# VH-VL binders against Probable Brix domain-containing ribosomal biogenesis protein, part 17

Target 1, 224 residues: Probable Brix domain-containing ribosomal biogenesis protein, of Pyrococcus abyssi (q9v200)
Amino acid sequence: MMLITTSHRPTRRTRSFGHDLERVFPNSLYMTRGKKTIQELLMEAYDRGYERLLIINVWKGNPLKMTFIKVHPDDWGYLGYLYLHGVKLQREMGFRGLNPIREDMPLVVTTAKRVGLDHLAFAQVFSELTTGKFVPRGDKSLLSIADKYNTDVLAVIERHPRGIVVNFYRLDVTKERAVGPLINVKIWIMEDGRRWDYKEAFGIKVKPRRKEGEAEEGARKDSH
Below, E stands for the ipSAE of ESMFold2; O stands for the ipSAE of OpenDDE; V2 stands for 0.75 times the mean of E and O plus 0.25 times the DockQ between their complexes.

## First folded at step 7 (VH-VL; framework fv_anetumab)

Design y6 (from x1 with heavy chain V103R, light chain S26R D33N E52G S97K; at its last look DockQ between E and O 0.03; V2 from the best seeds 0.00; counts 0 for: pae E 10.3 > 2, placed apart)
Fold by OpenDDE, look of step 7:
Structure y6 (fold): chain C 224 residues (1-224), chain A 120 residues (1-120), chain B 111 residues (1-111)
Amino acid sequence: as target 1 above (224 residues)
Amino acid sequence: QVELVQSGAEVKKPGESLKISCKGSGYSFTDYWIGWVRQAPGKGLEWMGIIYPGDSDTRYSPSFQGQVTISADKSISTAYLQWSSLKASDTAMYYCARHSGERYPAFDIWGQGTLVTVSS
Amino acid sequence: DIALTQPASVSGSPGQSITISCTGTRSDVGGYNYVSWYQQHPGKAPKLMIYGVSNRPSGVSNRFSGSKSGNTASLTISGLQAEDEADYYCSSYTSSKTYVVFGGGTKLTVL
């Protein structure tokens, strides 16, 4: 599914988050970034048959941004970005040592019940970013959805006072609750121009932001 | 502010050794590749090699392999380019540049250059 | 030696649009889009103008744009100004994945 890595010199927490994602994205692999360039990562991802490269950027010791890149030598490109308020690790949610899913199954992306249009839009975006399958929730149970699509893994988009939350269910582990990680998204931006900002959505005045895709000089202080 | 500051101009004779420096500031020096680029007078840019200060992994252009040595001291955020024996043909401007490594790789920060003149 | 090919010189009048081409092998230019463009004024260090074929760093004028078709990358400068007179270099990765290559450079003259 996707190759997962980090910015250079990730913190322990960021590495843990990467591993957590490896455990909820089917057929995905976390790889230590080391000194690898984006080009090297893309080539490696391609050689290994992954369709996405995910890079987790670190700020002040925490995951700040998730960058999704399409893996294709003739048609590669950045797909989109998730800017994060924060994350809750699986271990913080009471789950440790989950095994990655190595079976071929889809990641189903759905929403909680009674969500707004923004949540639906994000669910679609998240499915595009992850090569997941978007499934409208309706009044269906998560188990029903999972059964229909022969998956044990669901990403569920949920409401949050300060953004949108992505939570993960591993039905092979427990049917009772989400296993995480919990990802709190404050902003998402797609390369095609689609975007969402929690401040805008909640009527908070925001300063104009720089256009995404510009080289950020010096601002990437990876937390040592 | 992110910047690379290079050592001053050098005037040398053929056969002499030389080591020039490039000091990074305003960023994590160990997280970015540093490249060296030669520009002979009136000529184009020529990539010489790069080093990753974090582990000192060094890669050379085939044209410069064995001709120069690239090194780094991460404790003082400094990269080096050195010659054991200079030639007149080594007369050029030498630039160090930071390779962004993240997102789209490019040399996003450049030093001011070090002019090396080798003449008898 | 693997090299990117650029025209030696291009010229234009103020207000015009000009394009500088950079042609390489498929492995150098036609693969993953890692073409960069640099501007160099006389006696100055190069400045990154475009990265990843078409992205501008902060502070670079929107008059500068990059594109690629096949094995040829292009830098377009619209609304040409006197200050645009400089040498322009394209750059990319080589097929070895570990090396960088520069084009021969293009001298842009503003008439």
Scores: ipSAE 0.008, ipTM 0.539, lowest interface PAE 9.1, mean pLDDT 87
Fold by ESMFold2, look of step 7:
Structure y6 (fold): chain C 224 residues (1-224), chain A 120 residues (1-120), chain B 111 residues (1-111)
Amino acid sequence: as target 1 above (224 residues)
Amino acid sequence: QVELVQSGAEVKKPGESLKISCKGSGYSFTDYWIGWVRQAPGKGLEWMGIIYPGDSDTRYSPSFQGQVTISADKSISTAYLQWSSLKASDTAMYYCARHSGERYPAFDIWGQGTLVTVSS
Amino acid sequence: DIALTQPASVSGSPGQSITISCTGTRSDVGGYNYVSWYQQHPGKAPKLMIYGVSNRPSGVSNRFSGSKSGNTASLTISGLQAEDEADYYCSSYTSSKTYVVFGGGTKLTVL
């Protein structure tokens, strides 16, 4: 599905996030960035048959930006970006040692029940960024959706007081709750002009509580 | 059976306040957005804003932000559109409409409209 | 004050097919499959005719169909009948300036 890597000189937390994504994006690979250029990454992704290159960018020590790139040697291009409030790792949600998914199954992108317009728009966007399959939630359970589309893995777009959350479920691991990682999105931007910003959506004028770098704890604990 | 019933026509003078209502019946009121749409005489439809009664998440068109207040009372399945000081330019038909929700954002059920006339 | 662009009027004879266009941008019509169409007779509330670009609600005639190409959505009415004479509005979700936007409306005249 995708080749996942980081910006140069990632933190341990950023690396952990990349590995967590490897465990929820079917047929995907986390690759150490090292000294590789973007062109080298695109060639590697193309040679291995990946449709997407995902770069997790560090922002003041935290994994706060995700860049999605269409893979093609002649027709590659940036697709879009997620700017994050923060992430919660699988181990922070109580899960370790999950196996990567190597079976032929889609990532299903759906929503929680009773979501807003912002979540509907983002579900379509996220499915485009990840090559996932967008499935409307309605009143259906996650298990019934998973059964219908022959998958064990769902990305569920959920409400959050100040944003949009992506939670990942691995139904082969547990049917009771998300395994993570959890992604808390504050801004998303597509290269085609579609975008969303939590400040505009919530009509707020925010004065940041923290004036220094975005430490992992500080980025997760907004001053509002 | 599913319907939105709006309050009756209003004749007001400039400067007066007004609150019009939209009562939902035959469905789970808190599970759907309710939008307000203005239609001035001889003009097209203008989206004013929308509310999710389940948690009161309210969104306004930039043209109407600060001009009106949208609210809901989920205990009586009723949404409201409110002016603190009417102007003659507020003369219009006002519709409430249920937004059909999660996959296909569209207004599937419309109220009958409330005609508001503001003149001296 | 942002509206999707529709022709001000279209006309057709009974039995004919006509198409009403609704042009936006990649931020709305082009980028999302959330286009809907509404029919409004004089003095009446709007009625949903098409949602999600091409789906008909229960009770809407199969003479009404919808499609989209690029930044332009289309409502097609086949086998025109006198009762189709009305105003037609498109609508879409947009993330560029507002969450919901309507087109300016099209008056359909059945000759």
Scores: ipSAE 0.006, ipTM 0.574, lowest interface PAE 10.3, mean pLDDT 85
ESMFold2 (binder alone), look of step 7: mean pLDDT 90; pTM 0.926

## First folded at step 9 (VH-VL; framework fv_anetumab)

Design z1 (from y3 with light chain K33D T98D; at its last look DockQ between E and O 0.03; V2 from the best seeds 0.00; counts 0 for: pae E 5.0 > 2, placed apart)
Fold by OpenDDE, look of step 9:
Structure z1 (fold): chain C 224 residues (1-224), chain A 120 residues (1-120), chain B 111 residues (1-111)
Amino acid sequence: as target 1 above (224 residues)
Amino acid sequence: QVELVQSGAEVKKPGESLKISCKGSGYSFTDYWIGWVRQAPGKGLEWMGIIYPGDSDTRYSPSFQGQVTISADKSISTAYLQWSSLKASDTAMYYCARHSGEVYPAFDIWGQGTLVTVSS
Amino acid sequence: DIALTQPASVSGSPGQSITISCTGTSSDVGGYDYVSWYQQHPGKAPKLMIYEVSNRPSGVSNRFSGSKSGNTASLTISGLQAEDEADYYCSSYTSSRDYVVFGGGTKLTVL
């Protein structure tokens, strides 16, 4: 499904998060970034038959951003980004040492019951980013959905007071609750222009970001 | 040590305003939600609302929406609960509590409570 | 309105195991309810005993365990001790309402 890696010099928590994702994305692999360039990663992903490259960016020791890249020799490109409020690791949810899924099955992406339009939109986006299959929840149980699509893995989009949550179910592990990781998304941006911001959605006044970009260009000129 | 310290007991009359405080220490105050919980005498716990001090995002229980104001001053790691006009029915113990997780509310650290008595 | 129902009281003898139930009225089938349990001694602040149905915080005795079946969460206390005498509250977060609800509380008496 996807090759998963991190930015350079990831923290332990970020690495753990990468491994957690490996455990919930079918036929996926976490790879240590090392000194590899994005190009090298893409080549490796392609050679291994992955359709996506996922890069987890770290900020202040925690996962901050998830970057999804399409893996194709003739059509590689950025697909989209998830900006995170935070994550809850599988171990923090009481699950340790889950085995990756190596059986051929789809990642089903669905929602909690009675979610809003934003959640549905994100579920679709998330399915696109992950090559998952979006399935409207309706009144169906997760088990019913899983059975229908012959999968043990579901990504469930849930409401949250601050953002949108992605939670993961491994029905081969437990049918009672999600195993995680839990991903709290505050912003998602697609390369096609689609986007969502929790502040906008919740009516939170966003102070205009001062363009921080202008200050760093001035310091390089004086050293000549 | 991670702790929440609340302001002292209050004795007020109906119609008076009140603001009680909860100060966090030993952790990054801006990174955790703080909640307020009411407990009337001899009664159970009631969730009032939560605030994220980092950006002051606030959520209220429907029962307390418009009845109280939750705020925070991150510069001094303090959360507040305030009334514009107290009622006798506001007599209760009020607890502040820290959210234990990044996503779902569980309160792992509690203040010692502030007793508010409203009597004519 | 989402309500959590607990028994008003439970009792047990030292060394016994007791279970406190917490039943939600939510018809939300398939959603993960984040259930927490709190212990409160008289005149004291509540203490988190269980979070997310079955997880114990650091420092909480392994005598306390949590489970869930259907819409009912359960707190089990094994090897009951005198110090366990307290009020116990369940709580739940539901994504459908985006707020926390507490149960009515259960008074545990150790005989």
Scores: ipSAE 0.023, ipTM 0.627, lowest interface PAE 4.3, mean pLDDT 88
Fold by ESMFold2, look of step 9:
Structure z1 (fold): chain C 224 residues (1-224), chain A 120 residues (1-120), chain B 111 residues (1-111)
Amino acid sequence: as target 1 above (224 residues)
Amino acid sequence: QVELVQSGAEVKKPGESLKISCKGSGYSFTDYWIGWVRQAPGKGLEWMGIIYPGDSDTRYSPSFQGQVTISADKSISTAYLQWSSLKASDTAMYYCARHSGEVYPAFDIWGQGTLVTVSS
Amino acid sequence: DIALTQPASVSGSPGQSITISCTGTSSDVGGYDYVSWYQQHPGKAPKLMIYEVSNRPSGVSNRFSGSKSGNTASLTISGLQAEDEADYYCSSYTSSRDYVVFGGGTKLTVL
């Protein structure tokens, strides 16, 4: 499905997150970044038959951003970005040593029941980013959806006070709860202009930016 | 039988407050979003906002943010739309509508409407 | 406050088929499959006719169908009948700040 890598100089936590994603994106591979350029990564993804390249970017030692790229020799391009509040690893959810999925099955993207406007929109966006199959939840159970679409793996979009959560289920491991990783999204942006920002969605006032001689935007905390 | 029943027509003066209601029956009220839609005389439909009565999560169209308050009392399965100070331009028909259980953003059940007339 | 573009009016004779268009952008009609259509008779509440672009709710005549191409959704009414004379609105989710947007409405006249 996708080739997964990181920005340069990943931390242990960032590598663990990449491996966790390898275990929930069917037919996907985590690859060490090293000194490879984007063009080299795209060629390797194409040669291996992947339709997506996912880059996990690091800021101050933590995964901060997921960049999704369409793989094509002549028509490649950036598709979109997720900016994260944070992640929770599979091991932090009590699951260790899960094997990657190599069977021919889709990733199903659905929602928790009775989610909001933003969650349904993101479920469709996330399915586009991952080449997953979007299935509106309605009153259906996760098991019934999985049975209908012949899959063991679902990404479930859930409500959260400060963001949108993606939680992964592997029904071959357990039917009772998510295995993770858990992804807490604060902003998503598609290259076609669709976007979402938790502060705008929840009506959270943002303090005016203080004038500074120098500042890194986006991930940097306000000073003072 | 799933129904949304709205309060009756209102005739008000500018500056007065008003709270109109939308009572749901025949379904689990706290498990479905309720939206409000305005239709000024001779005009089209305008989405105002939506509430999830289960936890009071509320979203407003930017055009109506700060102009109205959407709320719910889940103990009596009722959603509300309220103004603290009505304007003549608030004269319109107001509908409440339920979000479909499988469809978004589609409204599958509509109230009968509440006509609000604001004039001196 | 983004409105989807619909023709102000359309007309047809009994038995004819007609189509009402609803044009938006890649941030709404083009980007999401959450287009719905509503019928409104004078003095009545709107009624959901089509959801998710092309799905028909139970109890809605199969003479009503929906489709989408690019940024334009379409409602088609076949076998036009006098009872179809009404106002028709499209609606879509939008990633703009409005969240849900309606079209301006189309008055259908059955001649």
Scores: ipSAE 0.196, ipTM 0.696, lowest interface PAE 5.0, mean pLDDT 87
ESMFold2 (binder alone), look of step 9: mean pLDDT 91; pTM 0.932

Design z2 (from z1 with heavy chain V103I; at its last look DockQ between E and O 0.22; V2 from the best seeds 0.00; counts 0 for: pae E 12.7 > 2, placed apart)
Fold by OpenDDE, look of step 9:
Structure z2 (fold): chain C 224 residues (1-224), chain A 120 residues (1-120), chain B 111 residues (1-111)
Amino acid sequence: as target 1 above (224 residues)
Amino acid sequence: QVELVQSGAEVKKPGESLKISCKGSGYSFTDYWIGWVRQAPGKGLEWMGIIYPGDSDTRYSPSFQGQVTISADKSISTAYLQWSSLKASDTAMYYCARHSGEIYPAFDIWGQGTLVTVSS
Amino acid sequence: DIALTQPASVSGSPGQSITISCTGTSSDVGGYDYVSWYQQHPGKAPKLMIYEVSNRPSGVSNRFSGSKSGNTASLTISGLQAEDEADYYCSSYTSSRDYVVFGGGTKLTVL
């Protein structure tokens, strides 16, 4: 399903997060980034039969951004980005040492019950980003949905006071609660122009974004 | 040491305004939600609301929406709970508490409480 | 409205194991995922004992454990000690309501 990696020099927490994702994305693999270029990663992903490359970017020691890239020899491209408020690791949720999913099953993406339009929109976006299958929740139980689609893993989009949460269920592990990781999404942006910002959604006055262009130029000068 | 220190006990009359404080120390104040919890004498805990000091995002319990105002001053790592007009029924111990994390609303650090007595 | 129901009181002798239940009204899967337990001694602030159903914060005795079955969360205290005498509150967060609720509290008496 997905090749998962990080930016260069990831923190322990970021690596852990990558491994957690490996455990909830079916047939996925976490790979140490090392010195590999994006092109090299894409080639590896393709050679291994993955449809997506996920890069977890680190900021101030924590996962900040998730970048999804389509893996195709003739049509590789960025699909979208998730900017994160934060994550909660599986171990922090009381689950350690979960095994990756090696069986062929879909990632079902659904929502909590009685969510808003933004949550539904994100669920669709998340399914696109992950090659998951979006399933409207309706009044159905997670178990019933899982059974219908013959899966043990669900990504559930939930409400949160600060953004949108993705939580993961592994029904082969427990039916009682999510195993995580929990991902709190602040902003998502798709390459096709679709986007969502929690500040806008919640009516929070956003200070005009200083043009992000100036910060990247400063880091290039010191390598010389 | 991570701690929350609340302002002292208050004795007020009905109709008076009040603002109590909760100061955080030993951690990044802007990175954690702060909540307020009411406990009437001999009663249980009541969740009032939470604020994220980093951007002042505030959430209220439906029961307390419009009844109180929660605010924060991140420059001095202080959260506030205020009433415009106190009622006798506002007599209670008020606790501020920090969420254990940014995502989950478990309160891992508590203030010592502020007793508010409203009596005619 | 989401309500959490606890027994008003429980009692046990030193060394025994006791369980306090917390039952939610929500039938929604995922609506009762964030259960926490707090201990409160008389005249003191509450203390977090369990979060997310079964996790213990650092410094909390391993005598305290949490579990959940269906809509009922449980706090179990093993090897009961005199110091465990306190009020215990469960809490839950639901993503559907976006607020926290507390149970009514349980007074634990150590005989």
Scores: ipSAE 0.021, ipTM 0.596, lowest interface PAE 5.2, mean pLDDT 88
Fold by ESMFold2, look of step 9:
Structure z2 (fold): chain C 224 residues (1-224), chain A 120 residues (1-120), chain B 111 residues (1-111)
Amino acid sequence: as target 1 above (224 residues)
Amino acid sequence: QVELVQSGAEVKKPGESLKISCKGSGYSFTDYWIGWVRQAPGKGLEWMGIIYPGDSDTRYSPSFQGQVTISADKSISTAYLQWSSLKASDTAMYYCARHSGEIYPAFDIWGQGTLVTVSS
Amino acid sequence: DIALTQPASVSGSPGQSITISCTGTSSDVGGYDYVSWYQQHPGKAPKLMIYEVSNRPSGVSNRFSGSKSGNTASLTISGLQAEDEADYYCSSYTSSRDYVVFGGGTKLTVL
C-alpha cells in the first residue's frame, strides 16, 4: 500500500522503524533513501503502483516525523504529517524477524474500547493517511473485527498521557498482544487544515517567563 | 546501561529551601519523561509530577501543585525537585523514575531515592 | 488522595499461588490498558514487575503475571518463594489531573 523511506542519513533505529512499518502496512516496501530526491521517490512509488509515499524524518538519530504523500497521476502532493514523541520498535516489544504481509488484505484502523473524541478523529485521519479502513471499536474484540474485514493487521489508536498512540497487531503472529511498532503522536496536521496538538488538547499554558514550547507546534517548513 | 542517580540524604528544618537532583545516564535523557514519587515513612508511593526534559513540559499531581517545583537541565541530563519552604510533613523518601518515552506510562528505571528529613 | 484500592496485606505459603487485586474506576484501570505493578523490598527502590496489564519486562520471573477484568487489575504470583515477600503497588494512567495514580500498596507475607 505504500513506499516507505527516510530522510537522508538515517540511523539504524530509524531504518529499523521503517522496516517495522513495512511489516505492518500490507503490501508495502521499505526503500533505502540514499541520494534520491522526492521526485525520484514519487516516480518509484507511481511505477510500483503505490498510493502513498511515507517519509520518516529523523532528528539526532530518532524518528520524529512521518510525512505522508499522495501518489496520483494528476493530483499528487503532501497529504499530512505526524510529529512524534517517540516510537517503540517491534524488537523492543519482544518481536523479531516478522515477515512482511504480501497477501491482499486491508489495514484496519480502530481504537481501544474506551477513547475520547480526539482518538476517534485521529483514527479517521490515520486511515486516510495510510489508505486503511477505519472501523469504530465499540465493545467488539479485535479478533471479531479482523474476522469481519478479513485481515490479520490492525492499527489500534490508544490513549497516552502526553499524546495519541498507534499500536499494531499482527493476529497471524499472536492474538495475545500488539507486535508494534508503537507510535506516540504529539501533533498531527493534514494539508486540508485539520490538526491536533497535544499541548492544546491537554491544556498546557504558555507562561510569561517560559523559554520552551510553541516552536515545536509550528515547525513545518522542511516537509513542504 | 540505563541509570538514575539521586543526590544524597538531607536533614532540614521547617521553612528551609531544598533542591534535590536526579542524573540520568546511558540513554537519551531528553526523550523520556522523568517522574517524582514520594514515600512518607511507613506509607505507600505517591506520584508527585512528571517532566519531559526535551521541552520541559511539566505536570503535577493536584496534591503537589504549588507545593514543589519540578525542573530539568538537559545539558547535564539532570532533573530536579525543589521546595521553597519545607514542612515537617515533607519528611519522606523521594524517588525519581523514568517513564517510557514511547508508549507505556510505566516507571521502568528508578533512582535509589533521596531521604529528606524535616524536623525541629 | 485518590488511590487505587489494594488489600493491605496478603499471605501465602511457599509454592502456593496468590493474587493481589487493584481496583479503580472507568477513568483509570477500567478505561486504559496502562496498568503496571511494582515490587518493593524494605529499604529498596521499587522495581517494575508488570506493565501494560500483563507484560513482563526482561529479567522478571515468569511466576509473575497480570490481568484485568472491568475496573480491577490483578497480579498473580505462582510458585511463591521467600524472596517474593515485599510490598506490591499497582499504578494506572488516569484521565484526571493526576495523570498517574498508585494503589495504596499490599504487603505480601510468605509464611
Scores: ipSAE 0.000, ipTM 0.485, lowest interface PAE 12.7, mean pLDDT 84
ESMFold2 (binder alone), look of step 9: mean pLDDT 91; pTM 0.935

